# Ledger of designs, part 188: VH-VL binders against o60147

Target 1, 175 residues: o60147
Amino acid sequence: MLEKNKYLYIFRHIQTNQVLLSQGNVLKKTALFQLPYPLQKPVAPNGMRPAKLRKDHWVPLLKVEFPNESMFQSVFMQLLNYRKYRSVQPLTSDLLKLPIPVRRRKIMRQEVPNTIADLADILNKEKFPENSVRLQLSDKSDSEYADWPPSVQIDSEEIKLSRGFREKTTVDEAR
Key: E = the ipSAE of ESMFold2; O = the ipSAE of OpenDDE; V2 = 0.75 times the mean of E and O plus 0.25 times the DockQ between their complexes.

## First folded at step 9 (VH-VL)

Design ja44 (framework fv_dargistotug)
Fold by OpenDDE, second read of step 10:
Structure ja44 (fold): chain C 175 residues (1-175), chain A 120 residues (1-120), chain B 106 residues (1-106)
Amino acid sequence: as target 1 above (175 residues)
Amino acid sequence: QVQLVQSGSELKKPGASVKVSCKASGYTFTSYGMNWVRQAPGQGLEWMGWINTYTGEPTYAQGFTGRFVFSLDTSVSTAYLQISSLKAEDTAVYYCARGTYYILTAFDYWGQGTLVTVSS
Amino acid sequence: DIQLTQSPSFLSASVGDRVTITCRASQDISSYLAWYQQKPGKAPKLLIYDASTLESGVPSRFSGSGSGTEFTLTISSLQPEDFATYYCQQDYEYPTFGGGTKVEIK
């Protein structure tokens, strides 16, 4: 079995705060498929799925190391499911009072904290072994968006921000 | 053990339809994407597209739209490829191949292939 | 679409030989490249993924290297069972395969 994907990188768009999941420290074009497909293809920061991958517009948000691929796959799928679920939920009355562009921006601004919260919730439900999941954040304060289960070990060191990719670490090279 | 078992060889006339099955076992079916790859006799490999086993959403490669349909029966962990209005040039071995769920990756497990022969 | 060009298309070698196959991408695909082995009448078998990671169960005589646009598959000492066709495949975008390299007995 492929032990290909024990590492999850999450990137955020520097303008829209949209979030992309990545199996590697370099974003590939197919990652864009995670974003909603608009009726008319817009270019970021108009939201949804941009026509092209601008690597320089994406920065690492966090890195997660799982014990194995199976756990990775499970969490990845659930993250996508959570995102999809939110996208189809009825809008609050407050949001409905806002013009559509403003509404979209407001929703997009919440993608980062929502994604972090989703990850924590999923990991809480999965009940992985203690300290079996390693989490490294670009901003440690982002960890405060959720309560993390004992399975998660949060690294004290923040990941370096690098647009479009992160440099390989010793751990990444050991893949 | 992960296994992908495909349906048997098919002999069809031009204009007919064929439906190839790919039954998966040994893993959680909905946790991995399913890809279809075509190989004409004596030729190389062509990616036809993939189906998201979680959502059921198919994506077709260029040149494989219209007559080609991907579908699922998750209750039996099976993916299907249907080809309609068969042409002689559709004669090939068709493979299902498992990919990871970050949409598109390398294919770690393959079906044994299904030969579809289109001949008058 | 990203084009992958393999070289050579055909390679004659003897048991024990060091074999090198090259795959060139039309654009930078980072390390998102895999290598497959296919024997006649059989499905392709994954050998290497992410340019250099050996798939489980694959003999250590196989190795991959490269990044960006140039990639190489190396068989350090060719064995009788290694005579086959080899394909590279990229997954940076929608998957595409190289044209294949047939390794034949000299």
Scores: ipSAE 0.351, ipTM 0.802, lowest interface PAE 1.9, mean pLDDT 88
Fold by ESMFold2-Fast, scan of step 9:
Structure ja44 (fold): chain C 175 residues (1-175), chain A 120 residues (1-120), chain B 106 residues (1-106)
Amino acid sequence: as target 1 above (175 residues)
Amino acid sequence: QVQLVQSGSELKKPGASVKVSCKASGYTFTSYGMNWVRQAPGQGLEWMGWINTYTGEPTYAQGFTGRFVFSLDTSVSTAYLQISSLKAEDTAVYYCARGTYYILTAFDYWGQGTLVTVSS
Amino acid sequence: DIQLTQSPSFLSASVGDRVTITCRASQDISSYLAWYQQKPGKAPKLLIYDASTLESGVPSRFSGSGSGTEFTLTISSLQPEDFATYYCQQDYEYPTFGGGTKVEIK
């Protein structure tokens, strides 16, 4: 009932490696506002509409199950704050020396390890009960980007493509 | 705890400008997006756009470009809506509303509203 | 943009009644739908977000359901303080509101 929203989904772009955070297994179009680099140029001044969301270009990176909605909301908001903070940091001199397309590709490629490290950092700061947080990864090797606290149980089963992720949600998926 | 307090009602002539303020308290201003919503007398709610409180970047809904400007003063946790070249059809209550997160989401706290009346 | 159609636009009810309001989206918005209550002369108040999650402090007599294109707000036993106008709102795309449903005393 109140604990309904206790899953965090993180999606990765298949070409750019940029990531999107979602409160559910279906990406909403406004999630694109999380991206520091748009996937296409805005068609109107000031980016009045977000870039087109092509669901076939996004795959699950990881899924986190929290024991309750309060823990989910706390971690989700902290991750959004970490992403906001990273997006406005000055570029290092090493990055500024690179041509713009190379620089952008390098920055975008780092979003996966950065997001995983940020998630682990948040979970290490929070004093959650042992084995209370379930982490499922599409690629198990991605768990190596960080050291995980005792609160985290890493699921060995990979994330299956959810029915309805690129299609209409079924009744069983909506429950 | 969380509170959004808007400036008082305004009575303006067509062609004038108005600037509505929305002062936030009880939370970290830059952690949540600020939205503007309009309601004409006896009518429903209309989303006008939002401003990213961390970056200062405004985004306007279709139909609210040109005459409408969103801005911030983060030092006093205040958002502003300015309307230029006022028309009679701009007569409405204007609300500021906090996004649940700083991305576009549901609006969990609202200002009390500012009535802007444009008449000759 | 996404159009939300609310029905009915007006209903009369008595204290203790079960009230159901519907909201239909012009395209699939998954569960990205919120409900608001607005009393005359006051700002809207968030009741429900993500289609069925009750906002903190909102009485349990309020519930939301639905997914995709069809959503409902239910008040299980109407109280005197519940006479108000109710709005649905989607955040799947840029936010849009339904036309509102005025719940009036019989």
Scores: ipSAE 0.046, ipTM 0.655, lowest interface PAE 6.4, mean pLDDT 82

Design ja45 (framework fv_dargistotug; at its last look DockQ between E and O 0.27; V2 from the best seeds 0.00; counts 0 for: pae E 3.5 > 2, grease 19.3 > 18.9)
Fold by ESMFold2, look of step 11:
Structure ja45 (fold): chain C 175 residues (1-175), chain A 120 residues (1-120), chain B 106 residues (1-106)
Amino acid sequence: as target 1 above (175 residues)
Amino acid sequence: QVQLVQSGSELKKPGASVKVSCKASGYTFTSYGMNWVRQAPGQGLEWMGWINTYTGEPTYAQGFTGRFVFSLDTSVSTAYLQISSLKAEDTAVYYCARGTYYISTYFDYWGQGTLVTVSS
Amino acid sequence: DIQLTQSPSFLSASVGDRVTITCRASQDISSYLAWYQQKPGKAPKLLIYDASTLESGVPSRFSGSGSGTEFTLTISSLQPEDFATYYCQQDYEYPTFGGGTKVEIK
């Protein structure tokens, strides 16, 4: 029986370094809701969320190939849970000393290393078969944010960044 | 196991209010968004909107911004739908449905539905 | 909002028939489509998500295919318990449902 491969696509914002997880190679318009609201109620609902999805602002960070849907679903949901868990943790005293815009920017700058570390932590705790999970990065040095289990095979080829538009036009994107 | 249990059927007069409850169990309530879906008798399914169970912020589909209010009591893992100034056209089964923490997903668990009947 | 048009609205078929239900989206939604089964007096039940992925516990006679704007739900060998109304639902943006397809068993 041939196992059906499933892919996890992770995108990075070119300016803020924020991260979005995707089940497909096209971001949903509502993917932005993965970016949680700030804990403070007076801040606008989009305190860390852009007003709209600009597809030219989101580039590949990494792609993960799983041997089946079950493995993909487990890892995908755990990554979302890690982000949720982090969002409710107390901020450090050093962060609290910063003006809010500076604090936000510093937190956003950690999304790439945090997401990569979370992925590796999940894969280390799961007992997947050796070399069953193929990881491909846009920048191979990003693999240095974590220690990878034997289940992970890091592809020698980097994902080439988009050089032009990588989008399908919709009413929301036509502007 | 994940379970969504809704409050019982309601019979109301026009102009009254109703509050439908949806009690969740078997999962971390604040990790998944709660959606509301309406089905009028003999009709299809209509997404009414969702509430972010982490922030408490509701989002309403077009046509559901005035008389419909989503709310939470996270201490008892319960979501609420309140409908004010009931009209006969509000007669429907109202479902709560679990989505992922982020909107734009499928609904993997549904409440049993609450029939709200509005008649003179 | 993204409109989903299901066809046919109603069909009648015999046990053992192959049944195909179509869902057309008003714009490209990639693979972000789910299918539900709803039996009389019950809540909808998720059958398929991400266009083609079977939900746990769903019989393998159900399959989904398509991408972009055209999607199909196929029941390879219709069974008596498959009498129901079937709905498609997109999650490319705020959820919307198709109008439903009622399947009757002859």
Scores: ipSAE 0.300, ipTM 0.704, lowest interface PAE 3.5, mean pLDDT 84
Fold by OpenDDE, second read of step 10:
Structure ja45 (fold): chain C 175 residues (1-175), chain A 120 residues (1-120), chain B 106 residues (1-106)
Amino acid sequence: as target 1 above (175 residues)
Amino acid sequence: QVQLVQSGSELKKPGASVKVSCKASGYTFTSYGMNWVRQAPGQGLEWMGWINTYTGEPTYAQGFTGRFVFSLDTSVSTAYLQISSLKAEDTAVYYCARGTYYISTYFDYWGQGTLVTVSS
Amino acid sequence: DIQLTQSPSFLSASVGDRVTITCRASQDISSYLAWYQQKPGKAPKLLIYDASTLESGVPSRFSGSGSGTEFTLTISSLQPEDFATYYCQQDYEYPTFGGGTKVEIK
């Protein structure tokens, strides 16, 4: 089977905890289009789509290796769908009691665990072969946000990407 | 096998409309984006935009807004390009091309192209 | 938009020749570059993606290299069926194509 486009990278914004999905370890500018388009020119801290891709503002959350492109594409599509679904759901009464800026911050703080949970849910439903999906997290504790199916093998080693979407080097470690 | 089959050549008058179809087979239609690429006679390739086959949301490249409309019929795994108020400069071969789901990286499968000729 | 400049626009070569085509991007696009072959009256065919990955079914005489702003397509030994127009394409932003390089028989 075709093995191209079998890597999913998920990044989080260091300030807003917004999440971006990526096909590569370097974010495309178009990845920003995953975020809601604001009515006015916004900055990422506003919880919307920033005008520019600041690579230094995004850090890796996790990396997923799929057996083939088809599986990757399916999961990628569903992840986006899950996110969209949440965005259109009615807000809870507790959230509605909060000022809009506070509400936005609270929702954004949940994007990381929600995305991880979504991924696990999708993979559970897909029923991929055992240990066919490799998951590497920047923080292993993040794996606790979900129950993972047998298809997922969680790497003991954390992902070695740094800000700017590059592999960590000995030089980076010295900083 | 993945195939994209487009509708046949079109000859139109200025001001008319045309609708080009692109039927996909051999893969899950909604798992990959569909792109449209224009090529004027003797010229290079121009990306016109893409349509999210899952949501139906179209994105148009600069210069291809207004008169150009992307649409889908997912029940038959078909994407459509409609051009209204045709102009002579719209004369070109139009290709549909499969990309990855979210926007496109590269285009691994192409339709055979549809020649649209606009002439008075 | 990101502009891709191909060079040369036209290239005359003979069967067996080593052919190199260059694509320059107006900004850093990492490795998000693909190469296509197009023959007259036919749709483009994907040859290389991610700058250097050979598409399935493409002969090994084709290779791609480069990153950032400079990219190269190489045909190690030109075959009769390789006379065509070649395009580079970036996908770091919304897709754009190079102007093309026509490889003709010398």
Scores: ipSAE 0.578, ipTM 0.855, lowest interface PAE 1.1, mean pLDDT 90
Fold by ESMFold2-Fast, scan of step 9:
Structure ja45 (fold): chain C 175 residues (1-175), chain A 120 residues (1-120), chain B 106 residues (1-106)
Amino acid sequence: as target 1 above (175 residues)
Amino acid sequence: QVQLVQSGSELKKPGASVKVSCKASGYTFTSYGMNWVRQAPGQGLEWMGWINTYTGEPTYAQGFTGRFVFSLDTSVSTAYLQISSLKAEDTAVYYCARGTYYISTYFDYWGQGTLVTVSS
Amino acid sequence: DIQLTQSPSFLSASVGDRVTITCRASQDISSYLAWYQQKPGKAPKLLIYDASTLESGVPSRFSGSGSGTEFTLTISSLQPEDFATYYCQQDYEYPTFGGGTKVEIK
């Protein structure tokens, strides 16, 4: 009955800058349900799989280490709720004047800073113990999108993976 | 506490229609997805699809296109499954099941099930 | 879709026994696997998600392990209330369930 450290994995789309949240180091295809703007429209409206997940199009944005499952679940659920509410908020008049494809590209490019700001906002509201949450980024400058609480330790080493968060096992490396 | 309460059993003739309800309580209805799972007598579990409770948009598994319709009434925190042109092979217990998060596709709470019997 | 194969389909055991159920996926699903318990005439109950995370309120005698294509559910010391059918379920793609394993009293 021992609780293990739990990780939140955040991915970024290389072209659209859209963000996906994952409870594992490998993106599942149903993660695409998170997107308010689908990468492509499903061909059949019923009974079809979500738009095809192309793993080569998603790269690590950041990884958050929580000391237990309870903290992970609280933060993960709140981030999903922030994304849900953002998807239905009224757009500014400036955005509404733009053609739909241009407007959506502009909104999608803000998902990285918005997600990082949302994460920080949630962590600032939760009163987690000092240095209990470890944050590792692919680009450390992305940490500047927010002010972080004392509970957060930002890892000095950046993520160097170019294709997702999947770590090679000893067996995989021997192959 | 979280509860999903389904409508009572139905006995129908082939070609009829049935509408099963699933009333949620104890949580914010639109914060969690609602799934439908079928179990034929003596058989295993089969996922039919889900409905986004926030947008109302349904998604159906391959075997459940055409005759099956998912819908909502958010004012009464209720999800519905409608089956048209009933066939004998539709005889099953139909469950509604809550996704653990808004988009989660594993299920932390289940309704008690609704038996739909179609005579052949 | 992704097929899940459970073994054994039927198991006879006594109270106090250690029970192990296996679930094999037709392709790599990472750790996106859940386990459910279904008692006769009742709805399924979530036991484990993300291959090894115990759901709140589930007894500690239940544990899950595995990743990729091979997963196991273990009951360390079978209790009278554990006689039930157990199902694995993946959510890497559209959800699919294993065929179930019925655990009956010996």
Scores: ipSAE 0.369, ipTM 0.770, lowest interface PAE 3.3, mean pLDDT 85
ESMFold2 (binder alone), look of step 11: mean pLDDT 94; pTM 0.957
OpenDDE, look of step 11: ipSAE 0.490; ipTM 0.841

Design ja5 (framework fv_dargistotug)
Fold by ESMFold2-Fast, scan of step 9:
Structure ja5 (fold): chain C 175 residues (1-175), chain A 120 residues (1-120), chain B 106 residues (1-106)
Amino acid sequence: as target 1 above (175 residues)
Amino acid sequence: QVQLVQSGSELKKPGASVKVSCKASGYTFTSYGMNWVRQAPGQGLEWMGWINTYTGEPTYAQGFTGRFVFSLDTSVSTAYLQISSLKAEDTAVYYCARGTYYISTGFDYWGQGTLVTVSS
Amino acid sequence: DIQLTQSPSFLSASVGDRVTITCRASQDISSYLAWYQQKPGKAPKLLIYDASTLESGVPSRFSGSGSGTEFTLTISSLQPEDFATYYCQQDYEYPTFGGGTKVEIK
């Protein structure tokens, strides 16, 4: 009667440091709608397709393993809500003093530490069992952006994948 | 308890306009997108588009631009579909459905549907 | 847009039968497929999302499988209340639905 494990796949953009969340190890093209203003891509009002997602530009940031679907859904929803909240906050006076290109780079580069901090905050607020949530990072130093609750176990092995979360493309590929 | 309750059926003449409402309850309205789906008599389901309930930004599928307008009244947790210059081919049941295409695949809660009949 | 083709369009089966419905996508959609049940005069009901995950409250006789371009909905032991039309739906791109499969119980 055990629910199967569930994974949250978090990607980062190789140049901008923007973050995308995924329920699967392959990004779907509509994932670009996660990017909020000022980072949000324009929506085509005439019903045209979303801008092309270049999968080679998105690399693993971290993978979160939950013991069941319910915990996954709760955390994923809360992360999305935190990102929406951040996107509509007024820009600080110091950011407004920067030239637009510098300002945009600074905002984008904060998405990785912000996402990690938000994940930790959500997990600290939830009353999950000890060692029930596993984190595997591409760079373990990124775990230092937050203080983690007892519910979290950080995997000693880093993610070594360079092309998203897919290890290979053959019929025998790991899933 | 999550519910989406739509306005009642409408009978309209060609050239008129109609505004269908979809009132949400039992959840935080701005945490989920609202989709509109059409089903013409004897036909299958057709996605019309969605509206971001947090930003108010609509996205329309091909074929549903111009005469179709998605809007919100966040203060009463209600989404609206307006169809202008009604044509006979607009006769259909219109559904609102909760979802987000970047969190989950499907639409987990649906309104009961609003039948819009366009005839002379 | 991505086209979804369902097979068969119609089937008749007895209570207790195993029923299989197939959905084929015109391109690889990974696992981003959902299945719905629609009874006459009612709104669709989500059964399965992410190809194989049962929606809360859906009976365990329903299961989904597949990835890429070929997907299957299975009802392991058909019940009288399962008389309905079933639809697949993808959201890898802008959402599209399959043409539907009407299941009639003998």
Scores: ipSAE 0.017, ipTM 0.619, lowest interface PAE 7.6, mean pLDDT 82
Fold by OpenDDE, second read of step 10:
Structure ja5 (fold): chain C 175 residues (1-175), chain A 120 residues (1-120), chain B 106 residues (1-106)
Amino acid sequence: as target 1 above (175 residues)
Amino acid sequence: QVQLVQSGSELKKPGASVKVSCKASGYTFTSYGMNWVRQAPGQGLEWMGWINTYTGEPTYAQGFTGRFVFSLDTSVSTAYLQISSLKAEDTAVYYCARGTYYISTGFDYWGQGTLVTVSS
Amino acid sequence: DIQLTQSPSFLSASVGDRVTITCRASQDISSYLAWYQQKPGKAPKLLIYDASTLESGVPSRFSGSGSGTEFTLTISSLQPEDFATYYCQQDYEYPTFGGGTKVEIK
């Protein structure tokens, strides 16, 4: 049986450091729905869901290859849940001491490391087979944001993606 | 084996309500979204929306807001479509279909469909 | 919403024929397109996803191609069981379907 796409691409916004999950190497417009509505109650800065997708504003963060589609789906959904949970949590006392604009910027700066940490936590709990998950980062130092389980094999080569997309490769076409 | 089994056909009067069920089996229910697709007699397919089976959050397509409600019972791996204030134009076959909104793999498994007939 | 226009709406063909169905999107949808087959009284069946990837269990006589705004479903040699209605569907945005193409026996 031919397995369906098992690749997770994660992008970050170059200005806000917001994070988008994507199966394809080209962001969908619907990916924006991962972000909170501007008027909703999140700990994240207000107005964080743009009306339009500007692909050139999004740069690659990492690529993950899962053993199969089911595992991909599970992790994907959990990542969204983690993000949602974090967005509605009460602010820490330290954050509350800061002016709102400073607070917002500080929260935004944490989205990338938080997402990476979330991924690691989810993978730690899933207990996938050893070296069954391949992780490629745009910046190898980002791997330091979390402790990775034995199921994760970190690629020694950094991911090379264009903003908002990457041209299809033989590997991508094989999904 | 993945299966989606829907409830049986319904005959309703205008103004009534109907609730269609879609029971999933053969896979982790909360790992895949559930879509609803409508097909009027002799017409094409219309995506009605989807429900995030993990979070329970529904998303409705334009034209399917208000009278249409998606819900879940994860304990029995079942998704539901409720239509209230039924109209004659609601007469159609309604399908549940497995898929993930954020990935491009198509709707790979479908229920057998539920015919809802609205007639006075 | 993204509109998908299929052509032709109706197609008459014979067993063994090469059949080609086109789907045009109102805007660039990359490769986020699927093809379905539907027979009377049955649910749609996924044939192709991501424009060109064959769904498991689908005969190799089916193939999909295209990207951006122009897509094609091809049946290399039409079989008796292939007479049905075919739909394209995009998921670059909220999913929408084409109007369908009914393949009938000549």
Scores: ipSAE 0.039, ipTM 0.701, lowest interface PAE 3.9, mean pLDDT 87

Design ja6 (framework fv_dargistotug)
Fold by ESMFold2-Fast, scan of step 9:
Structure ja6 (fold): chain C 175 residues (1-175), chain A 120 residues (1-120), chain B 106 residues (1-106)
Amino acid sequence: as target 1 above (175 residues)
Amino acid sequence: QVQLVQSGSELKKPGASVKVSCKASGYTFTSYGMNWVRQAPGQGLEWMGWINTYTGEPTYAQGFTGRFVFSLDTSVSTAYLQISSLKAEDTAVYYCARGTYYIDTGFDYWGQGTLVTVSS
Amino acid sequence: DIQLTQSPSFLSASVGDRVTITCRASQDISSYLAWYQQKPGKAPKLLIYDASTLESGVPSRFSGSGSGTEFTLTISSLQPEDFATYYCQQDYEYPTFGGGTKVEIK
C-alpha cells in the first residue's frame, strides 16, 4: 500500500504504561513479543508480557512520519534494539529495595519517557534533512522528555486510529 | 563530536570538600546516563554509581553512600560529583563516563579524569 | 555484586606475539561484557562490547570471545602502542570491573 511503511505508531498501556511499537494504526498480537518474558531474560523482567492482546487496553502515545521507508525501517529497528538493551540492564539499588509489584510498576511507568528519549537520541544521531520528520503527540508535554534535532517538527493533535480496518500481512505479523 | 570535559586537579586537606564537574557536548545530555568511576593510585577501576539524566536520580554503589553526591545542571549539560569530609583514601582519579542507551554494553565516552589528592 | 576475575594480572610479551587475557564472572552474565584499554595517564578506551563486537576505530588485531562465565580478549601480533592495562567490565548487574591485566612489551 501507499505509505504503509512510512509511519511509526507508538502505543502505551492504559494501566502499566508499557510501550508497543507498530508500523500501522492498529496493533498486531506479535507486538507483544516486544515485551520481556520472565524466563527468557538474564535480568528479571522489569515488565510482563500479557497472554492476549486487548486493543482496548492500549492508546496512542505518538506517531512519527518519515520521508521514506528506508528511514522508517532504520529508526524502527534501532528503537526495538534500544528496548531489548534496556530490558536486560541491571536494576538500580533504589528499585531493588521496593516490593516486586511496586518495583515492576515503577519500571513499566518509565517506558514512556525512555521510549521518547530513545527516539530523540536516534534522530539526533541520524543526519536527516531539516523538518523532514513529523512527530505527532497525544500529549504535548511528552515532547519534554527529550531535546529534538532540527530534522523534527512537533505537533500535538489527536492520533486517528482506524475503525475496523486492519491489514493482515506475513511481514507485519512476523515483527 | 561527543566530548566529556572534566574540571582540573584538586589538592585538599582531610575534612575538606571537593566538587568535580563533567561537561558534556555533542549529544542530547538527557538521553544517556552518566557514570562515575574511581581509580586510586596504582589500582584498578571501580564503579561508583550513576545518575539518571532525565530524572536527576542518583544510584550509588556500595561503599559510595553518605559522603558522595551525584548531581546535574541540565541547562549547561554538566554532571557533578561532590565528596564531603575528604579522607586520604579518597585520593584517586575520578572519571565520568557515558552509559549508552543503545544495545551496546559498556561506556563509550569518558572524561579525561580529575585527580583529587587528599593530604595533610 | 558480580565479581570479575581477570588473569593474568601482569604479562610481558614481545612485539608480534599473540596475547590472550581471560575474564571469569562469578555468575552467568550472558554476553554483557566489555573490554577496555587504559594507557598511562589516560582515560580508559572502549575496545569491545557485547563480548565480541569491536568498537568503531579499534584495530582488527583485537578480538573478544566467550559467553556465560568465561571470556577472552585476544591481541594478535602485539604492537608497541598496545602497552597498556586491559580491563573487563560487566553490565548484566550493577557494573563491575575486573582487576586489570598490565601488558608490558619487551
Scores: ipSAE 0.006, ipTM 0.464, lowest interface PAE 15.1, mean pLDDT 79

